VH-VL binders against Transcription termination factor MTEF1, chloroplastic (MTERF1). Designs and how they scored, part 34

Target 1, 262 residues: Transcription termination factor MTEF1, chloroplastic (MTERF1), of Arabidopsis thaliana (Mouse-ear cress) (q84x53)
Amino acid sequence: AGETSDTGILFREKLIYLQDLNVDPHKALRVNPSLRSAPISSVVSVETLLSSTGLSRPAVGRILDMFPDLLTSDPESEILPVLRFLSNEISISEQDIPKSISRCPRLLISSVDYQLRPALTFLKTLGFVGRDTITSRNTVLLVSNVERTLIPKIEYLEEGLGFTREEVAKMVVRSPALLTYSVDNNLVPKVEFFIEEMRGDVKELKRFPQYFSFSLERKIKPRHRLLKEHGILMPLSEMLKVSDGQFNHWLLELRLRSAERR
Below, E stands for the ipSAE of ESMFold2; O stands for the ipSAE of OpenDDE; V2 stands for 0.75 times the mean of E and O plus 0.25 times the DockQ between their complexes.

## First folded at step 12 (VH-VL; framework fv_libivirumab)

Design T05 (from W01 with heavy chain N31H; at its last look DockQ between E and O 0.66; V2 from the best seeds 0.00; counts 0 for: pae O 7.1 > 2)
Fold by OpenDDE, look of step 12:
Structure T05 (fold): chain C 262 residues (1-262), chain A 124 residues (1-124), chain B 112 residues (1-112)
Amino acid sequence: as target 1 above (262 residues)
Amino acid sequence: QVQLVESGGGVVRPGRSLRLSCAASGFTFDHYGINWVRQAPGKGLEWVAIISWDGSNKYYRDSVKGRFTISRDDSKNTLYLQMNSLRTEDTAVYYCARHPYIWSGYRTFGMDVWGLGTTVTVSS
Amino acid sequence: DIVMTQSPLSLSVTPGEPASISCRSSQSLLYSNGYNYLDWYLQKPGHSPQLLIYWGSYRASGVPDRFSGSGSGTEYTLKISRVEAEDVGVYYCMQALQTPFTFGQGTKLEIK
């Protein structure tokens, strides 16, 4: 009777602890059933390690809420290797480690041997070396599946658009986010719009791969429509890099000039 | 069992050198930062030095800077403290203590494992 | 260096009664990550120090629940709800915010 009461109390304390971290205990227990029998010390140890990187407690809580399996992970054998990988193999500074983790928490639940290192190897073949190496800003590429996510994008750019491997390498190094976009839902629609509606040259996409980072529906199409209505042609970079305010101002000026010529 | 065991203490004259060792067992040594903490006879605890898990960062108290060197050999699971130009005020029991799960040098939770200590006496 | 000041320096307590030790730091120990980098250690007579509390309020593994840490910024308190004979020793607070780590003077707890 005493042991059962003690276990109940301890369990309650654990739940309170999770709540204090802003981790949903119900979700955590559902996703990670092992959490029910895990001592609170296990949870604390994970929090401690993550916090030691410089992560704020709220950030730690968010991460743990997102990935409840981490709550019962072994900090030494499961989490620390990831951190060491980021530090030693990617050469991310200590100051940037918490930033990397915050930006891509999935790093913590990824296998170094089966995911992160293979991804790095592949990325190096694309030109992510030296000054163009992976940084805290693009660590998401390390958690991307090489065969299912990265390669199809490369293939689309090469085979679909007719770019050489060297050209594609330059594009993705210049715009790493390109490798995070869906082929079917992002790249293809944007290319089709550019070629068919904008009557653009695909070579311009090599020069401005950032094109793919802009919203087709919220930015590209609306701006193109406005320009088309006024008979104005401009490079993609000029069209898309400016703020909405700047764009509108520029458009007004152009309209005024056009009116003066008539 | 997780354990730290200090050795190398002794009696020396001022100006002499001594090397302390701290042998670790029962845990993965290279995952932890490790400290030296000393205690003079009848006095309180005094932090001396820390070395990060990978040995890349070392910090010392001012009174031992330039005289003491902290190092580690992960292949031997051993921490060292080379003490040169010893002074009478260096007389103390020297403890090694680990910081669990240290990533960024020393900023973590408390020292959870301590050795039994080794005695260093500096006297003329 | 951060100066740590403990009070009282000695405490005599009757078994079963509560005890309280104060620790003050010359600067805030609250780090930007929201944690207070203050530890409490106990050194029992003839033994090595042992960790009681870290980050101001977290109990180390194996530490009885009668021990509790509280405080933030520059003021901290260690409380023992019911003092036992085994609690005799010298208690130290330590800041771990920055090097050099610095200890308080120590508080000697004795049983009446």
Scores: ipSAE 0.017, ipTM 0.533, lowest interface PAE 7.1, mean pLDDT 90
Fold by ESMFold2, look of step 12:
Structure T05 (fold): chain C 262 residues (1-262), chain A 124 residues (1-124), chain B 112 residues (1-112)
Amino acid sequence: as target 1 above (262 residues)
Amino acid sequence: QVQLVESGGGVVRPGRSLRLSCAASGFTFDHYGINWVRQAPGKGLEWVAIISWDGSNKYYRDSVKGRFTISRDDSKNTLYLQMNSLRTEDTAVYYCARHPYIWSGYRTFGMDVWGLGTTVTVSS
Amino acid sequence: DIVMTQSPLSLSVTPGEPASISCRSSQSLLYSNGYNYLDWYLQKPGHSPQLLIYWGSYRASGVPDRFSGSGSGTEYTLKISRVEAEDVGVYYCMQALQTPFTFGQGTKLEIK
């Protein structure tokens, strides 16, 4: 009795608790109406479990503000299995668990049986094993649906770049970020620009897959246009890896060399 | 009901061995870290050892290192303390105690469930 | 080893009056994640210990709200706002920051 009321003094205590955690209580109640009737002891139990991983109280607050549905989760049946999966099946060290959660809080709301383990099993077929296994830095791949997300990205790399499945598997194991890019909004436009406008050799994308990490509109296109205007040839890595300041310096240097040869 | 029950205590001479057991019921055993804590007659509490939920981390107080071994058998929901080379100063009531929601390591936040204890007496 | 020092070691309180127990650690119990790794336990006569407070100020499930913990770093206090007969026993603080975990000497609380 008493603690389940969403009115009066007990409800006010719950709001104060949330504010102390820097969780917006009005947003939390809107997103998770069950929070009104949840005992404060249940809500504190969620903070307790997350903090036991080594997360700071501010980090716990940020996660709970991002995913207010966690505030009414059962720590033992809904959250702890995820932590056990990360520690036991992924073998993420105690020190790295809070980093993994901070990088990908969606892990905490993901089913081990229906999402995380199937994704891990699939990633192993690509070669994410042994020294190339999933680490705390790329656990975001585990929250991606195999059939709707991972497979379509692999199929596009095969078809769009003309690589064998074996070549694509090696590329994504070496550069896991490739599996995080949208096919329609990232891969396709960048491949099209590289082939059609830059007239590039697709094998260069195999050597420099970081091409897909750069903004098409803010970096790739502007730098390509400048190089083309001045008749300058530059490898993708030199073109894209450097800061704007360094790029402009090198562009000026190359233009001066061209002027001296006249 | 969440419960821990110790057994295996007794009276032994110095230098001998005993194996303590702690049977868990009412909760998912492999979700929790478990401690052994002891209390000598008429004295305060003394922490002895902890084992993580998956058994991968084990820590001991210095006075028992090399003599005591903490272990767990998740198929039997049972924690063990193998006590070798017992000394008279090991005479105590031994409690097992659970840490709520600890899933790894030794940085714990509280022992929320305690057993009733089992008595170990080391004397000649 | 982190040494835990409690004061007083014995306390006699009139029913309904407040009580306060202090605990000092030889090192800060504040960990880099922002939590204080200090517990309070009560051992009633003839019983096993029971958890009252964890992380310096978090009340364990089922513990009456007349119990409160405060402090940070090296100094911690357990307060009972109105002592009841059932509160009789020995109170221990314990640091859980690093192994070996260590208890204070205990504070025996009695009713006048």
Scores: ipSAE 0.280, ipTM 0.673, lowest interface PAE 5.0, mean pLDDT 88
ESMFold2 (binder alone), look of step 12: mean pLDDT 91; pTM 0.943

Design T06 (from W01 with heavy chain I50Y; at its last look DockQ between E and O 0.70; V2 from the best seeds 0.00; counts 0 for: pae O 7.6 > 2)
Fold by ESMFold2, look of step 12:
Formats: C-alpha cells, sequence, structure tokens
Structure T06 (fold): chain C 262 residues (1-262), chain A 124 residues (1-124), chain B 112 residues (1-112)
C-alpha cells in the first residue's frame, strides 16, 4: 500500500484534463514548462474565456494544442485585450470573432500595442478602410510585422514589378493574399518565370494578381509548357482560372482545329 | 476584494418609481455583464434584467419590460435599475450579480459575484 | 420561456451521506458550441446565492470537489458526495441558454 501525494493527484488530473481536450500533454509541458506548477483552475479559466467567444470545445482544444503558452495566460490581462481589440478597433461582429480566432489563432498570443495595432495602422495607410477594411477573413495580416514583413513585400512589388506605391496599394487591397506570400519562395520565382520564360507583360500581373496564388510547379509551368508546345497565346486568367478538365478540353479542341487545317 | 453593494431599496406605493444602484469594487467593471435578480419573500429566485459589458445589449423579463430600465455608468463603476410603475408583485429583495460576459449576446459561464441585496416593498 | 423543474423540492440528509438533486429543462440547453448552459446555485440561510457549477459540470472557483454536476440536453444532476453541515440551504438550477434566464423552484437541503 503506497501513498500518493495530493500534488501528484492534482498533476495527474491536469494531464487527464488536457488529454480530454485533445491537447498533447508531453508537447504542452515541453513548450510551456510553467504548466507543471499551474493550478488546474487557472488552466480551465483559459478554456472558459475562449469558449465564451463562441468557439466549440474541439476548436478550443486545437488552439491550446497549437499554442500551449496560452494554458498559463491570465485571461483578463493577456487574452481579453486581444478580444476587445478585435471587437472595438477592427469592429468584428460577435458572431465573427470565433471565426477570426479559428482562422488565425496567433492573434491570441500577439501584443495589441506592439503588433496588432501597428499592423492595423499601417494597413489603413494602404487603403484597408471603409468597404475594404480588415475583416474576420483576413486578420492574419495583423500578425505580420510591419517593418520585417509587410513593408518588404510592398517594396518588392514596387521595385520588382515597376509599379507605383499607389498601384501596389490598390493591388494588395483588392487581393490581400499578396501580403501573405513569401517574397523569396513565392513572389520572386513566379515573377522570374513570368518575365523570363513566359515573356509576359507585368501589367497583366496588375490585372490578374491571382497569378501568385497558383502553384508554379503543378499548374503554371505545366500549362505554359503545353501552350508553348502548341504555339498558343493566352491571357493569364484564361490559362489559370479554368479547371484541369476545362483546360485539357480546350487544348484538345484547338489541336483538332489545327489538324483539320493541315 | 471583489464586491457588489446594492442600495436604493425602500417602501413605495403602487405606481411609483424607485431607482436601485449597485456599486462595484475590486475588479475591472467594464469587462463584465451584470444582472438583476430578485427574490420575493419566501419565494425562489427570479431573473429580472441583464446588461452587457459595454451596455449595447439589454434584456428584461417580460413582466418588467417597459417599466424597468437597466443601465450602467462605467466611470462610477455603478449599475442602475430604474423601476417605474411599481406593482405589489415587484416586492422582493433585489440582487445584482456579475458574470464575465464579452462575446455572445447574453450567454455566460455563471454569475460568480453577488451583492447582499436591497429590499423593495410595494404596498398601499 | 424555458421551464426548469427540480426534484426533489426538499431533502433531509444525515451528515456524511450523499445527496442528489435533479433538474429538467423544457428544451435542450446544449448549444451548438458543445456546452450545456446550466448553472447551479446555493443560497445558504440568510445569505445571497453563490455559484456552484456552470456549464453543467464546471465547478466555480472555491467550490469543494464534493460538489459535482453532470447531465446534458434536458436532464442535469447536482451531486454532493458527502453532505456537511455548511451545505444546508436552497439549491437552484438555472438555464443560461436564452433570455429570460429561468431558475428551477429550488431544493431545500436540511440536516436530518
Amino acid sequence: as target 1 above (262 residues)
Amino acid sequence: QVQLVESGGGVVRPGRSLRLSCAASGFTFDNYGINWVRQAPGKGLEWVAYISWDGSNKYYRDSVKGRFTISRDDSKNTLYLQMNSLRTEDTAVYYCARHPYIWSGYRTFGMDVWGLGTTVTVSS
Amino acid sequence: DIVMTQSPLSLSVTPGEPASISCRSSQSLLYSNGYNYLDWYLQKPGHSPQLLIYWGSYRASGVPDRFSGSGSGTEYTLKISRVEAEDVGVYYCMQALQTPFTFGQGTKLEIK
């Protein structure tokens, strides 16, 4: 007959609680060692606040598994300010708050004063205002550092494509995803392929910025190669917006027309 | 210490008005929604009204709707219940009760702090 | 309005014995986020109510672990594993799903 300490029993209860939420306890303790000494009531208070936003319990579990440092956060001093920022300064509706958090859980670990508000202020200077304001669908832009991330992407679009700041601002407001792409791993390779291999006019990229959303290796290169092999010229939107089935059907039709003329 | 203190109760005749106050201390008042709950002598608890943390949502039980108005003054950390056209069935002890309530119109995780209550008696 | 029905309306319990209080709602209290919006409160003689349980089974801060809540949908139970003298009073369930928030009739717990 062994004796179990109440500290050991309380720690075991915390592990069971985390497992019930689908939070990996080993990962959580590795990432956040302070969790070992945190009272279970403090950990539960974080679930309680997040759930009060309208998040489902599985969604709360996923967020806490991704960011275990939240498990030891003070809900009122460290999490509530983010929620108030989203509600009051972004004006996201109560219904949309849980959607915004689910799409970008990193918001919850971001400083309002040093990260979120500076990003919002900068985005407003680009034209994210009025009808084009930040919504629950693009709050990921708010977790990007202004000086290290957002500005370099804007400057690459200016210098790499030869557009004015006003033109780039209009492009990113129209297509905010442009601010989520890596300069080195996405923008540069796709611009280089478009200019050097496709011999394209950069003004077409202004009209069709969605070019950057398509896979270079899986869609852009293969479709360009097929068009080049058949001597076909096509606008980017016609080339890329259609399904593989529609693209192959159209290509077959053009090849049959060429065969009939021969 | 986190606390709520009600005041403003008294004896009034039917048809008259009374304003209850609930003074909050020891917590950040504008992070919380607040309820009024009443209890008639020898009876159970009855929810009366709720106001959200920012005052944008107000809800009332049907029997007081149009007669009672809940409000808050965050600069004074005070909740109010304006009670007009009082009836004998409004006789009760009135409690204010806090719950952290930010993001659904009125759904919450419990009323965790209650005041001591203030007595309202409506009699001819 | 969601009607809340408690049973029994009174209990007489010897100290150290368990106690169980049931609460039934006229509509499901399970919301689409997966939580049951049911609270339990205790009002001790001469005192204001105090929160025991929220969301059906979550203990409020400072509430002893001898209190537990269970249930889902329309049926909920508050259990006290070992009744102590300080547990005397009236127990109320309340639905917090939609306004008007509504309480059960109360269950008076007495020491036998």
Scores: ipSAE 0.380, ipTM 0.714, lowest interface PAE 4.0, mean pLDDT 88
Fold by OpenDDE, look of step 12:
Structure T06 (fold): chain C 262 residues (1-262), chain A 124 residues (1-124), chain B 112 residues (1-112)
Amino acid sequence: as target 1 above (262 residues)
Amino acid sequence: QVQLVESGGGVVRPGRSLRLSCAASGFTFDNYGINWVRQAPGKGLEWVAYISWDGSNKYYRDSVKGRFTISRDDSKNTLYLQMNSLRTEDTAVYYCARHPYIWSGYRTFGMDVWGLGTTVTVSS
Amino acid sequence: DIVMTQSPLSLSVTPGEPASISCRSSQSLLYSNGYNYLDWYLQKPGHSPQLLIYWGSYRASGVPDRFSGSGSGTEYTLKISRVEAEDVGVYYCMQALQTPFTFGQGTKLEIK
């Protein structure tokens, strides 16, 4: 009778602790059933390690809430190897480690041997080396499935657009986010609009791969329509890199100049 | 069993050198930062030095800077403290103490494992 | 250096009664990550120091629940709800915010 009462008390304490971290206990227990029998010390140890990287307590809580399996992970054997990988193999600075984790918490639940390192190897073949190496800003590529996520983008650029491997490599190094975009929902629609509506040359996409980072509906189409109405052609980089205010100002000036010539 | 065991203490004259060792067992040594903490006879605790898990960062109290060197040999699971130009005020029991799950820098949490200490006496 | 000041320096307590030790730092130990880098240690007579509390309020493994840490910024308190004979020793607070790590003077707890 005494042991059962003690277990109940300890369990309650654990729930309180999770709540204090802003981790939903119900979700956590549902997703990670092992959490029910795990001691509070296990949870504390994970929090401690994550916090030691420089993560704020709220950030730690968010991560643990997002990935409840971490609550019962072994910090030494499951989490620390990821941190070591980021530091030693990716050469991310200590200051940038918490930023990397915050931006891509999935790093913490990824296998170094079966996911992160293979992804890195593949990315190196695309030119992510030296000054163009992976940084804290694009660590999401490390948690991407090479075969199902990264390769299809490469194939689309090569086969769909007719670019060489070398050209594609240069594009993705210049714009790593390109590898995170959906082929069907992002790349294809934008290419179709560029070629069919804008009557653009695909070569311009090689020079300005950042084209794919801009919203088709909120930025590309509206700006194109305005330019078209005024009979103005503009390079993609000039069209899209400027702020809305700058764009509007520029458009106004162009209109004025056109009026003066008439 | 997680354990730290200090050795190398002794009686020396001022100006002499001594090397302390701290042998670790029962845990993955190279995952942890380690500290030296000393205690003079009848006095309180005093932090002396820290070394990071990979040895890349070392910190010292001002009074021992330039005289003491902290180092580690992970292949031997051993921490060292080379003490040169010893002074009478260096007389103390020296403890090694582990910081668990330290990632970076000197912003750590509690030292959860301590050795039994080794005695260093500096006297004329 | 951050100066740590403990009070009282000595405490005599009847078994079963509560005890409280204060620790003050010369600057805030609250870091930008929201944690207070303050530890409490106990050194029992003839033994090595042992960790009681870290980050101001977190109990170390194996530490009884009668021990609790509280506080933030520059003021911290260690409380023992019911003092036991085994709690005799010298208690130290330590800041771990920056090097050099610095300890308080220590508080000697004795049983009446």
Scores: ipSAE 0.014, ipTM 0.511, lowest interface PAE 7.6, mean pLDDT 90
ESMFold2 (binder alone), look of step 12: mean pLDDT 91; pTM 0.939

Design T07 (from W01 with heavy chain I102T; at its last look DockQ between E and O 0.67; V2 from the best seeds 0.00; counts 0 for: pae O 3.8 > 2)
Fold by OpenDDE, look of step 12:
Structure T07 (fold): chain C 262 residues (1-262), chain A 124 residues (1-124), chain B 112 residues (1-112)
Amino acid sequence: as target 1 above (262 residues)
Amino acid sequence: QVQLVESGGGVVRPGRSLRLSCAASGFTFDNYGINWVRQAPGKGLEWVAIISWDGSNKYYRDSVKGRFTISRDDSKNTLYLQMNSLRTEDTAVYYCARHPYTWSGYRTFGMDVWGLGTTVTVSS
Amino acid sequence: DIVMTQSPLSLSVTPGEPASISCRSSQSLLYSNGYNYLDWYLQKPGHSPQLLIYWGSYRASGVPDRFSGSGSGTEYTLKISRVEAEDVGVYYCMQALQTPFTFGQGTKLEIK
């Protein structure tokens, strides 16, 4: 009777601890059943290691809530290797480690040997070396599946757009986010609009791969329509890099000038 | 069992050298930062030095800088403290203590494992 | 260097009664991550130091729940809810925010 009471108390304490971290205990227990029997010290050890990187407690809580399996992970064998990989192999600074983790928490649940290192190797073949190496800003590429996610983008750019491997390499290094966009839902629609509606030259996409980072429906199409109404053609970079305020101001000036000429 | 065991203490004259060792067992030694902490007779605890998990970072208290060198041999699970130009004020029990999960070298939670200590006496 | 100041330096307590030790730092021990880098250690007579509390309020493994740490910034407190005979020794606070790590003077706890 005493042992059962103690276990209940300890379990409750663990739940309270999770709540204090803003981790949903119900979700955590559902996703990670091992958490039920794990001592609170296991959770604390994970929090401690993550916090030692410079992550704020709220950030740690968010990460643990997102990935409840981390709550019962071994800090030495499962988390520390990832941190060391980021530091030693990617050469991310100590200050940028927490930023990397915050931006891409999936790093913490990824295998160094089976995911991160192979991804890095592949990315190096695309030109992510030297000054163009992976940084804290694009670590998401390390957790991307090479075969299912990265290669299809490369193939689309090569086969779909007719770019060479060298040209594609330059594009993705310049705009790493390109490798995170859906081919079917992002790249293809934007290319079709550019070629068919805007009558653009595909070569311009090589020069301005950031084109794919802009919203088709909220930015590209509306701005194009306005420009078309005014009979204005401009490079993609000029069209899309300016703020909405600047664009609107410029458009207003154009309209005023047009009215004065009538 | 997780354990740290210090050795190498003794009685020496001022200006002499001594090398302390700390043997680790029961845990993955190269995952942790390790400290030397000393305690003079009848006095409080005084931090001396720390070495990071990979040995890339070493920090010392000012009074031992240039005289003491902290190092580690991970293949032997051993921490060292080379003490040169010893002074009478260096007389103390010397403890090694680990910092768990010291990824960044030292900025983590407390020293959770301590050795039994080895005594260093510097006297004329 | 960060200076750590403990008070009192000695404490005599009747078994079963509570005890409280204060520790002050010359600068804030609150790091940018929101944690206070303050540890409490106990050195029992004839033994090596042992960790009691880390990061101001977290109990180390195996530490009884009668021990609790509190505080933030420059002021910290170690509390023992019910002092036992085994709690006799010298208590030290230590800042681990930056090197050199620095200890308080120590507080000797004795049983009446």
Scores: ipSAE 0.051, ipTM 0.643, lowest interface PAE 3.8, mean pLDDT 91
Fold by ESMFold2, look of step 12:
Structure T07 (fold): chain C 262 residues (1-262), chain A 124 residues (1-124), chain B 112 residues (1-112)
Amino acid sequence: as target 1 above (262 residues)
Amino acid sequence: QVQLVESGGGVVRPGRSLRLSCAASGFTFDNYGINWVRQAPGKGLEWVAIISWDGSNKYYRDSVKGRFTISRDDSKNTLYLQMNSLRTEDTAVYYCARHPYTWSGYRTFGMDVWGLGTTVTVSS
Amino acid sequence: DIVMTQSPLSLSVTPGEPASISCRSSQSLLYSNGYNYLDWYLQKPGHSPQLLIYWGSYRASGVPDRFSGSGSGTEYTLKISRVEAEDVGVYYCMQALQTPFTFGQGTKLEIK
């Protein structure tokens, strides 16, 4: 048969195909050495399945450049099951499937049985059901390992904030971004600063979980320092939601008020 | 190995009904959308209907809409075309043809496997 | 409905010579995802149709490389670089952009 892809002419045709698709051929061969022996017809069949979802050719190229192991995947046995899972178990509409894939291409390399379905099942126990169910906008949660990633984040919020599992579950359903933050690099340092330095009431974190979205060094610490210097108490939402300009304006007004009392 | 086999054709008078079957083998039927395409004697090809891989979408050419119903039974790996109120203009060889595994049953990239066809003759 | 027009409707070709078949659509078959939804089929005498080309230029599995498709939008061409006796039959283009899917009239290719 004539699909010997590592002969000079056939191999060059495969490289030209990848380059035309905006896949870096050298990176792809380095990451996925099996690509060297793969027939070009098999590689094209992967593009064909991905494009059939409604993805544009540039989007397909971008995904394949990001995950070159897909180039040697069997579309029917390894990729299509993910698409059926998104459609049937997540109930993502036909028009939203390409958007979901573009937002989280890692879905395509994830096992349905060992990763996606266990994550979905776990998220449902937290309350991601009904109107709060997983949608095309937050499928990134499904590529997080339950035991290694999701559970440790839940358990840290319980111990670090002193909340019940039920309270943490309601927080993450209301604010799913909490499940995307690093425990070590985000949650821990921000909880420690809030409790130890700001001496804050943890109930406020339950009402304003957006606290964890702000930079500790560039926003939280500087603003806290200025408020402490002037003896001002301010709710987290007022302290953090406003721009630097708005915050500085409020601080200037408070200095003027203090000067008028003298 | 991969094949589609049509059956149920015959000679029938105008106004009568006929049911075509298309039996699939050698591939995972549930992954594919299937078309019916017909060819009148001495004429070109004419698309008739399509059903998506999960059966949720069905589309018909206008001249058969309301008279023909496409369906699938995935447990039997079989596609059906129920043809009611047959007209002499429906006389043709009817092919079933799969399109490759796709998300959308109607936005396709080629009908890659065809059956041998079954003949429907509508005459008085 | 999208009207598909083939030309010529008949070709007589000396073995080893090239052949070219044109297909025009009444509206663009280029979809917003960047693909041209145009198929080419060959129906050999006494046989079912077989897919040659999809998406305007993608060769189906098992199709010899002497067959090539080109074009975009409303105009498409099937080329056979060197016609062989086995290439005899009727060639159809088909748009697969929207239902009802529509075929061209067919082009009969025969050997001189």
Scores: ipSAE 0.451, ipTM 0.748, lowest interface PAE 3.5, mean pLDDT 88
ESMFold2 (binder alone), look of step 12: mean pLDDT 91; pTM 0.943

